# VH-VL binders against TATA-box-binding protein (tbp), part 11

Target 1, 182 residues: TATA-box-binding protein (tbp), of Cenarchaeum symbiosum (o74045)
Amino acid sequence: MLDPRTRPRVVNVVSTSDLVQRVSAKKMAAMPCCMYDEAVYGGRCGYIKTPGMQGRVTVFISGKMISVGARSVRASFGQLHEARLHLVRNGAAGDCKIRPVVRNIVATVDAGRNVPIDRISSRMPGAVYDPGSFPGMILKGLDSCSFLVFASGKMVIAGAKSPDELRRSSFDLLTRLNNAGA

## First folded at step 18 (VH-VL; from z83 with heavy chain T28D)

Design z85
Fold by OpenDDE, fold request of step 19:
Structure z85 (fold): chain C 182 residues (1-182), chain A 121 residues (1-121), chain B 111 residues (1-111)
Amino acid sequence: as target 1 above (182 residues)
Amino acid sequence: EVQLVESGGGLVKPGGSLRLSCAASGFDFSNYWMHWVRQAPGKGLEWVGMIIPIFGYTKYNEKFKSRFTISLDNSKNTLYLQMGSLRAEDTAVYYCARYDYSGSTYYFDHWGQGTTVTVSS
Amino acid sequence: DIVMTQSPDSLAVSLGERATISCKASQSVDYEGRSYMNWYQQKPGQPPKLLIYAASDLESGIPARFSGSGSGTDFTLTISSLEPEDFATYYCQQSHRYPYTFGQGTKLEIK
């Protein structure tokens, strides 16, 4: 049996924030930590990456920002704050406060053994499994979460909006798998 | 407020093609599973297929798999149903529906108003 | 495919009276003690509206006069005391196996 209390490992957090102002493309492009090419996406955005960031922040000229690649909510929010700081320091944006919001948490759970998805998928209502098109079984979880379960025992949880939601969903997934005879 | 608005219905000749759209608002449909369900005039409801937006995975009723394609545009929060090789029996109101899981069962908790497709010579 | 059969096809009931609609599945729609059965209401020119899920759980915002019961293959929707707005067509639906399927509908008319 799988341990329903197995802790999922966060692999990616997507968060957003709005500067609520237009960003100077010229000033942003001049930033050492920014990659901006007006030929890319019509010059509508740039990427900020610093050594302190696990991932990167996409900054739109509209002032919208998207953080990706962080492995925790804290790190994700940190990336947005850092991006803001650089924009302000370089005069690309005016001083402002941001309000980061988690949009998606992607996490993995490893069963540490093979999971017979061929067998259990036929037993689990709502399970989507078509090995000819996709090697993993897909399940809908609670709240905003969805699950991928591979025969290897590797699992993906996506769509969580908070660590608590992630934990509840992980528990639900593993419990459902046990009930199905995994 | 959760809202689903279908469009794109109309009159089409047999063998023709038509693309329906379902614009979602009041929620982020990327975290839900979205379905198409149709209803022929004076008849019951028939499940067409679904898409899992977060993964881009689709599943179809075998009856429609060869002729219908479900897709989405996340940037527009819009669901699509591309229909080809249309037949008279495809005449129906087409609904998009939001799918959810309570921990006990799966259900369609929100439906669009539907868009009417008429296939006729 | 799981075939859902409702009974009756139509039902005439007076205001204030109880209405009972049956739905039978061609195979069990139960799993781990849960019934994957839902009930919807549809009025002319409108989409279906969720009433009951998991056979007996009342959807938020639905009046308490609506109730669902049953398990396995046999399910029942009950309206304890009919109101004017309750006259509509009702559908059962199984979410146990793909493709998801609906009953043929029961039209509830005023007597």
Scores: ipSAE 0.837, ipTM 0.940, lowest interface PAE 0.6, mean pLDDT 95
Fold by OpenDDE, last read:
Structure z85 (fold): chain C 182 residues (1-182), chain A 121 residues (1-121), chain B 111 residues (1-111)
Amino acid sequence: as target 1 above (182 residues)
Amino acid sequence: EVQLVESGGGLVKPGGSLRLSCAASGFDFSNYWMHWVRQAPGKGLEWVGMIIPIFGYTKYNEKFKSRFTISLDNSKNTLYLQMGSLRAEDTAVYYCARYDYSGSTYYFDHWGQGTTVTVSS
Amino acid sequence: DIVMTQSPDSLAVSLGERATISCKASQSVDYEGRSYMNWYQQKPGQPPKLLIYAASDLESGIPARFSGSGSGTDFTLTISSLEPEDFATYYCQQSHRYPYTFGQGTKLEIK
């Protein structure tokens, strides 16, 4: 039996924020921590990466920002704040406050053993499993979450918008798998 | 407010092709499973297929698998249904619907107004 | 495929009266004590509207006069006291197994 209280491990957090102003492409391009090429994506965005960031922040000329690659909500928000700071310090954007929002948390759960998805998928309502097209079983979870379960026992939880939502979804997934005879 | 708006319907000859669109707003499109359901004139509802945006996975009613393709553009929050080799019996109102999970069961909680496809010679 | 069969195809009922619609599945749509059965309402020129999910759970915003019951293969939608806006076509739908399937519909008309 799987332990429903197994803690999911966050592998990626996607968060966004808006500077509510246009960003100077010229100034952004001059930033040491920024990769900006006018030929890339039509010059619509640049990427900010500092040693303190686990991932990177995409900054659009419109002022929209997307943080990816962080392994926690805190780190994800930190990336956005850091990106803002660099933009402001370098004159690419005017002083402003941002309000980061979690858009997606991707986490993994490991059963530590094989899960007979070929057997249980046929009895789990709503389960999507077609080994000929994709090796994992897909389930819809609570809220905006979706689950991917591999025969190896590796599982992916995507779509959560908070750590609490992630925990609830993980519990739900593991409970459903137990009920299905995993 | 959650909103789904289908478009692209119209008159098409048998054997023709048509691409329907479903523009979504008011929710994070990428995190929901989106389905197409059709309804022939004066008839019931028929499940066409669905897409799981976050994984890029599609599933079809076997009846349509060879002729219909579901796709999406996340940047536009738009769902598509590409139909080929259209037949008279494909005449119907085509709905896009949002799929959700209650913690036990699944349902379609939001539907678009539908777009009408008429296949006629 | 799971075949959903509603009865009757049409039903005439007076305002204020009780309406009962049946839906039968060709095989059980239950799993782990839950029924994967939904009910939708559809008015002319409009899309289906979710009324009941999990056989008996009332969707938010739906009047309490609507209720669902049943399990396994036999399900019932009940409207305790019909209001003018309740005259429409109703569909049951199973979400137990792909492809998802709907009943043929029951048209509820004013007597």
Scores: ipSAE 0.838, ipTM 0.942, lowest interface PAE 0.6, mean pLDDT 95
Fold by ESMFold2, fold request of step 19:
Structure z85 (fold): chain C 182 residues (1-182), chain A 121 residues (1-121), chain B 111 residues (1-111)
Amino acid sequence: as target 1 above (182 residues)
Amino acid sequence: EVQLVESGGGLVKPGGSLRLSCAASGFDFSNYWMHWVRQAPGKGLEWVGMIIPIFGYTKYNEKFKSRFTISLDNSKNTLYLQMGSLRAEDTAVYYCARYDYSGSTYYFDHWGQGTTVTVSS
Amino acid sequence: DIVMTQSPDSLAVSLGERATISCKASQSVDYEGRSYMNWYQQKPGQPPKLLIYAASDLESGIPARFSGSGSGTDFTLTISSLEPEDFATYYCQQSHRYPYTFGQGTKLEIK
């Protein structure tokens, strides 16, 4: 029997923000910790990765920013704030404030044992399992969440927009698996 | 407000191809599973297939698997149905539909207005 | 595939009267006390509209005169007092197993 209150482990948070201004492509090309090449992506964006970042921040010349690769919401927002500061310090953008928004939280849950997904998928309504095409079972979750469940017992929760949504979705997933004979 | 708008329908000869579009507004595709359902003139509803946008995973009614392909463009919040080797029996109104989970069961909560495909020689 | 069979194929009912539409699944669409069974309304020239999910749960914004009942293989949609806007075709649909399937439809005509 799986414990429905098992905490999911966050492995990636995607968040966004807007500088509400254009960003200097020339300054991005010259600044440290920034990879910008006008031949790449039509020159529409650069990538900032400072030593303290778990992931990186994509900066579009429109002023839009996308943070990826952080393992918590706090770290994801921190990456956006660090990118803003880095751009301002190097003259690529004027001083500004940003309002970060969570777009996607991906987390894992590990059953610690094999899960009989072939048998479960044949019993559980709405389960998607086509092992010739994809090795995992796929389930729709509450709100924006979707689940992957692998025979190894590794599980993925994707699409959560907040830690609360992630927690509810994890509970839902594990409860449904228990009821299906996991 | 949630809106689904299909487009790309038209007259096509047998053996031809069409690409249908379903543009979404008022929600992000990554939040939901998206389906195509069709309805031949004067007939009932038939499930075509689906995509799970956050994983890019597709599943098809076996009747259509080799001839139809579902894809998406996340940057445009748009779903596509590429139809090939079209036959007269593929003449129908094609709907995109949003699929949701209530916490207990599954259903289609929003449908587009549909786009008409006519396959005729 | 789960075959969904509706009866009748067509039904004529006077305004203010009760209409009852049946749907039978070729096998149970229940799982853990829940029925994976939906009802949709389709008016001429319009897409389907969700009325009922989980056999008996009324979708938000749907008038209270619509209700659903049943379990297992046998389901019923009831309109308690027919109004002119209820002229439409009604479909049951199972969401228990892929491929999802619909009943053949019941055309409700105002008599």
Scores: ipSAE 0.788, ipTM 0.899, lowest interface PAE 0.8, mean pLDDT 91
Fold by ESMFold2, last read:
Structure z85 (fold): chain C 182 residues (1-182), chain A 121 residues (1-121), chain B 111 residues (1-111)
Amino acid sequence: as target 1 above (182 residues)
Amino acid sequence: EVQLVESGGGLVKPGGSLRLSCAASGFDFSNYWMHWVRQAPGKGLEWVGMIIPIFGYTKYNEKFKSRFTISLDNSKNTLYLQMGSLRAEDTAVYYCARYDYSGSTYYFDHWGQGTTVTVSS
Amino acid sequence: DIVMTQSPDSLAVSLGERATISCKASQSVDYEGRSYMNWYQQKPGQPPKLLIYAASDLESGIPARFSGSGSGTDFTLTISSLEPEDFATYYCQQSHRYPYTFGQGTKLEIK
């Protein structure tokens, strides 16, 4: 029996925000900790990675920003805020406030044992398992979540918008697997 | 407000190709499973296939024998159905539909208005 | 594939009267006490609209005069007192196994 309260491990958080202003390409090209090349994507964006970031922030000339690679919501929002400060300090953007939004939380759960996904997928309604195409079983979850379940017992939860949604989704996944004979 | 708008239908000769589009607004379709369903004139509904955008995975009704390909463009929040080797039997209204899970069952909670494909010589 | 068969193919009913539509699946669409069966309404020139999911659960915004019942292979959609906007075609649909399949439809007409 899997424990439905097993805590999922967050491996990536994607978040976005908008400076609601255009960002100076000239200033980004001159900034430290910023990779900007006019030849890349038509000069539409730069990439900021300061020493404290787990991941990086993409900054579009339009003022839109995308944070990737952080392992918590707090760290992901911190990356967007740090990118904002860095742009303002270097004159690439005017002073502003941002409202970060979580777009995707990806987490893992490990059963610690093999899971008979061939048998389980034959029982569970709506399960997708085509091993010649993809080695995992795919399930739709509550809210915006989707699941991958591998025969090794490794599992992936993607699409959560908050830590609370992730916890509910993990509970849902493990409960459904138990009911299917995992 | 959730909205799905199909386009790209029209008159095509047998053996021809056509690409349908489904533009989504009011939600991030990348976090939902998205399906195509068709309806021949005066007939019922037939499932065509689906995509799971967050994993990039597609699944098809086997009767189409890989003549149809589903893809997406996350930046435009748009789903595509590429249809090839078209036959008269493919004449239908094609709907895109959003798929969801209630905790108890799966269902199509939102449908587009549809786009009409006519295959005739 | 799970074949969904509706009866009747068409039904003429007066305003204010009760309508009953049957749907039979070629094999059980139940799992763990839940039925993977939905009902949709389609008016001419419009896409389908979800009415009922899980055989008996009413979708948000759907009037209480619609109800669903049944389990296993036998399901029923009931409209307790017909109103003018209810004249449409109704489809059952199983979500138990891919490929998902629909009934052939039941056209509800004014008598």
Scores: ipSAE 0.790, ipTM 0.896, lowest interface PAE 0.8, mean pLDDT 91

Design z85
Fold by OpenDDE, fold request of step 19:
Structure z85 (fold): chain C 182 residues (1-182), chain A 121 residues (1-121), chain B 111 residues (1-111)
Amino acid sequence: as target 1 above (182 residues)
Amino acid sequence: EVQLVESGGGLVKPGGSLRLSCAASGFDFSNYWMHWVRQAPGKGLEWVGMIIPIFGYTKYNEKFKSRFTISLDNSKNTLYLQMGSLRAEDTAVYYCARYDYSGSTYYFDHWGQGTTVTVSS
Amino acid sequence: DIVMTQSPDSLAVSLGERATISCKASQSVDYEGRSYMNWYQQKPGQPPKLLIYAASDLESGIPARFSGSGSGTDFTLTISSLEPEDFATYYCQQSHRYPYTFGQGTKLEIK
């Protein structure tokens, strides 16, 4: 029996925010924490990475920003705020406030034991399992979540837009697996 | 507001190819499962296949697996159905539909208006 | 494949009257106390519209005059008192096993 209350481990958070202004490509390129190549994507974006960031922030000249690689919502938002700060300090953007929004949380759950996906997949409505094409069983979860379950007991939860949604989805997944005889 | 808009339908000769598009708006379709369902004139509904954008996985009705390919462009929030070796029997309105799970069952809660494909010599 | 069979193929009913449509699955579409059965409404020139899911749960925004019942292999869609906008074609659909399949449809016409 799997513990439905097993805590999922966040491995990646994708968040976005808008500066609501155009960013100076020239000044952005001059930033020491920015990787910018005008030959990449037609010079429409740069990447900001600081030692304090777990991941990176992609900054588009349109003012759109995308944070990836953070392992928490807090860290993800922090990356966006830090990117904004650097842009403003270097004159690449004017002073502004941002409103970060979580777009996707990817997390893992480990059952700590093998899960007989070959057996239970045939019992679970909506389960997608074709070992010849993909080694994991895929399930649709609540809200915007999807699940990937491997025979090893390793599981991936993707699509959550909040920690609460992630928790609900994890609970749902583990409950469904138990009901299926995992 | 959730909106799905199919396009790309038209008249094609047997043996021809056609790519349909489904432009999604009002939601991030990368976190949803997207399906294609078709309906021949005056007939019922037939499931074609689906894609799980977040994993890039596709599943097809065996009837179409060898001729149809489902793909997506996340940057455009657009779903595609590439059809090859088209037959007269493929004449239908093609719908894209959003798939969801209630905790009880799976259903298609949003559908596009459909795009018409006519295969005729 | 699970075959879904609706009855009747067509039904003529007067305004204000009760309409009943049956859907039978070739095998059970139940699992863990839930029925993986949905009902859709389709009007000419329009896509299907979800009415009922899980056999009996009413989709948001759908009038209460619509109801679904049944389990296992036998399901019923009921419209308690027909309104003019209810005349359309109705489809049942199972989401228990791939490939997902639909009934052949029931055309509800005004008598």
Scores: ipSAE 0.841, ipTM 0.941, lowest interface PAE 0.6, mean pLDDT 95
Fold by OpenDDE, last read:
Structure z85 (fold): chain C 182 residues (1-182), chain A 121 residues (1-121), chain B 111 residues (1-111)
Amino acid sequence: as target 1 above (182 residues)
Amino acid sequence: EVQLVESGGGLVKPGGSLRLSCAASGFDFSNYWMHWVRQAPGKGLEWVGMIIPIFGYTKYNEKFKSRFTISLDNSKNTLYLQMGSLRAEDTAVYYCARYDYSGSTYYFDHWGQGTTVTVSS
Amino acid sequence: DIVMTQSPDSLAVSLGERATISCKASQSVDYEGRSYMNWYQQKPGQPPKLLIYAASDLESGIPARFSGSGSGTDFTLTISSLEPEDFATYYCQQSHRYPYTFGQGTKLEIK
């Protein structure tokens, strides 16, 4: 039996924030920590990456920002704040406050053993499994979450918007797998 | 509020192609499973297929697998149904529907108003 | 595929009276004590509207006069006291196995 309380490991957090102003492409492009290419997305965005960031922040000239690659909500929000700071300091944007919002948390759970997805997928309502098309069994989870379960016992939880939602979804997934005879 | 708006329906000749759109708003489109369901005039409902945006996975009713393709544009929060080799029997109102999970069962909790496709010579 | 069969195809009932619609599945749609059965209401020119899920759970915003019951292969939708806005077509739907399938519909008309 799988332990429903197994702790999911966050591998990626996607967060967004809005500067509520246009960003100077010229000033942004001049930033040492920014990669800006007019050929990328028609010159509508740049990427900010600093040594302190686990991932990167995409900054649109509209003022919209997307943080990716962080492994915690705290780190994700930190990236957005850091990006804002650099933009403001370099004159690419005016002083402003941001309100980061978590859009997606991707996490992994390892059962530590194989899971017979070929067997249990046929029993679980709503389960989608086609090994010729996709490598794992897919399930819809609570809230905005979706699950991907591999035969190896490795599992992916995507779509959570908070650590609590992630924990609830992980518990639900593992419970459902147990009930299915995993 | 959750809103789904289908468009792209119209008159098309047999053998023709048509792409339907479903614009979603009021929720995070990328984290929901989206389905297409159609209804022939005066008839019941028929499941066409679905897409799981977060994994890029699609599943179809075998009846339509060779002719229909479901896709999405996350930047536009829009779901698509590309139909090819259209037949008279494809005449129907096409609905997009949001799929959800209650913690025990699955249902379609939101539907668009539908868009009408008429296949006629 | 799971075939869903509703009865009757049409039903005429007076205002204030009870209406009962049946839905039978060609195989059980239960799993782990839960029924993967939903009921929808559809009015002319409108999309289906979710009424009941999990056979008996009332969707938020739906009047309490609507109720669902049943398990396995036999399910029932009941409207305890019909209101004018309740005259429509009703569909059952199973979410147990793909492809998801609907009943042929029951048209509820005013008597």
Scores: ipSAE 0.840, ipTM 0.941, lowest interface PAE 0.6, mean pLDDT 95
Fold by ESMFold2, last read:
Structure z85 (fold): chain C 182 residues (1-182), chain A 121 residues (1-121), chain B 111 residues (1-111)
Amino acid sequence: as target 1 above (182 residues)
Amino acid sequence: EVQLVESGGGLVKPGGSLRLSCAASGFDFSNYWMHWVRQAPGKGLEWVGMIIPIFGYTKYNEKFKSRFTISLDNSKNTLYLQMGSLRAEDTAVYYCARYDYSGSTYYFDHWGQGTTVTVSS
Amino acid sequence: DIVMTQSPDSLAVSLGERATISCKASQSVDYEGRSYMNWYQQKPGQPPKLLIYAASDLESGIPARFSGSGSGTDFTLTISSLEPEDFATYYCQQSHRYPYTFGQGTKLEIK
């Protein structure tokens, strides 16, 4: 039996925010810890990575920002706030407040043993498993979540919008697998 | 407000190709599984295939796999159905549908208004 | 493929009366005490609209005069007291195994 309360391990959080103003390309090109090259992506954005960031922040000329590569929601939001501060300090944007939004939490769960996904996928309604195309079984989860389940017992949860949603989805996944004979 | 809007239908000769679009608004379609379903004139509904946007994975009704391709553009929140080697039997209204899981079973909770494809000499 | 067969193909019913539509699956669509069976309503020139999922669970915003019942292979959609807006074609659909399949439809007409 899998333990449905097994904690998923967050491996990536994507979050976004909007400065609600245009960002100076000229100032971004001159800033420290910022890569901006007109030849890259048509000059539409720059990339900020300060020493404290786990990942990076993409800043679009429109004022939209995308944080990737953080291992928690707090760290992901922290990257957006740090990017905002960095832009303001260097004159690339005017002083402002932002309201970060989680777009995607990706987490892993490891059963610690093999899972018979051939047998499980033949029993579970709606399971998607075609090993000639992809080695894992794919399941739709609660809310925005989707699951990958591999024969090794490694599992991926993607699409969660909060830590609470992730925990509920993980519990749901493991319970469904147990009921199917995992 | 959740909306799905199909476009790109029209008249095409047998053997021709056509690309249908499904623009989503009021939700991020990467949060759902998205399907195509068709309905021939005066007939019932037939499942065409689906995409799981967050993984980019597609699955097709076997009768369409070699002729139809489902794809997406996340930046436009838009789903596509590329149709090739079209035959008269492909004449139908094509719907995109949003697929969800209730915690118990699966269903199509929202449908677009459809776009009409007519394959005729 | 799981074949879904509806009966009747059409029926005429007076306003305020009860309508009953049957759907049979060629094999069970149950798993772990749940039926993977949905009902949709389609009016002329419009897309299908979800009424009922899990055989008997009413979708949000659907009037309580709609109900579903059954399990295994045999399912029923009931409209307890017909309103003018209920004249449409009704489809059952299984979501148990791919490819997902629909019944041929039942046209509900005003008598």
Scores: ipSAE 0.802, ipTM 0.901, lowest interface PAE 0.8, mean pLDDT 92
Fold by ESMFold2, fold request of step 19:
Structure z85 (fold): chain C 182 residues (1-182), chain A 121 residues (1-121), chain B 111 residues (1-111)
Amino acid sequence: as target 1 above (182 residues)
Amino acid sequence: EVQLVESGGGLVKPGGSLRLSCAASGFDFSNYWMHWVRQAPGKGLEWVGMIIPIFGYTKYNEKFKSRFTISLDNSKNTLYLQMGSLRAEDTAVYYCARYDYSGSTYYFDHWGQGTTVTVSS
Amino acid sequence: DIVMTQSPDSLAVSLGERATISCKASQSVDYEGRSYMNWYQQKPGQPPKLLIYAASDLESGIPARFSGSGSGTDFTLTISSLEPEDFATYYCQQSHRYPYTFGQGTKLEIK
């Protein structure tokens, strides 16, 4: 029996925000902790990584920003706020407020043992499993979540929009697997 | 509000190719599973295939045997159906549909208006 | 493939009367006490619209005069008191196993 209360471990959070203004390419090219090159992606964006960031922030000339590589929502939003401050202090953008939005939380769960996905997929409706094409079983979860389940017992939860949604989806996944004979 | 808008239908000769589009608004399609379903004139509904956008995984009704390819463009929130080696039997209205899980079972909760493909000499 | 067979292919029912449409699956679409069976309504010139999922669960915004029942291989859609806007074609669909399949449709006409 798998423990449905096993806490998933967050491995990546993608969040976005919008400065609602254009960002100066010239200023981004000149500022510290920012990689901007007109030859890269047509000069449409730069990448900010300050010393405190786990990941990085992509900043588009349009003012849109994408935070990746943080291992919590708090850290992901922190990266967006730090990127905004960095742009403003270096004159690449005017002072503004942002409202970060979580786009995707990816987390892992490890059963600590093998899981019989051949048997489970043959019984569970809606399971997608073609081992000749992809070694894992794929399931649709609650809300915006989807699951990968591997025979090793390693599992991936993707698409969650909040920590609470992630916890509910993890509980749902493990419960469904137990009911299917995991 | 959730909306799905198909486009790209038209007249095409047998053996020809056509690409259909499904533009999504009111939701990120990368958070859902997306399907194509078709309906021949005066006939019922037939499942064509699906994509799981967050993993990039596709699955097809084997009836079409690699003649159709589903793909996506995340930057445009748009799903595509590339159809090749078209036959008269492929004449139909093509719908994109959003697939959801209730915590119990699976269903298509939103459908686009459809786009018409006519394969004729 | 799971074959879905509806009956009748068409029927005419007077306003205010009950309409009953049946759907048979070629094999059980049940799993752990749940039926993987949906019903859709399609009005002329419109896309399909979800009415019922899990055989008997009413989708949000669907009038209470619609109901579904059945399990295993035998399913029924009932409209308890027919209204003019119920003229449409109705489809059952199984979501138990790929490829997902639909019934051939039942055309409901108001007498």
Scores: ipSAE 0.763, ipTM 0.877, lowest interface PAE 0.9, mean pLDDT 91

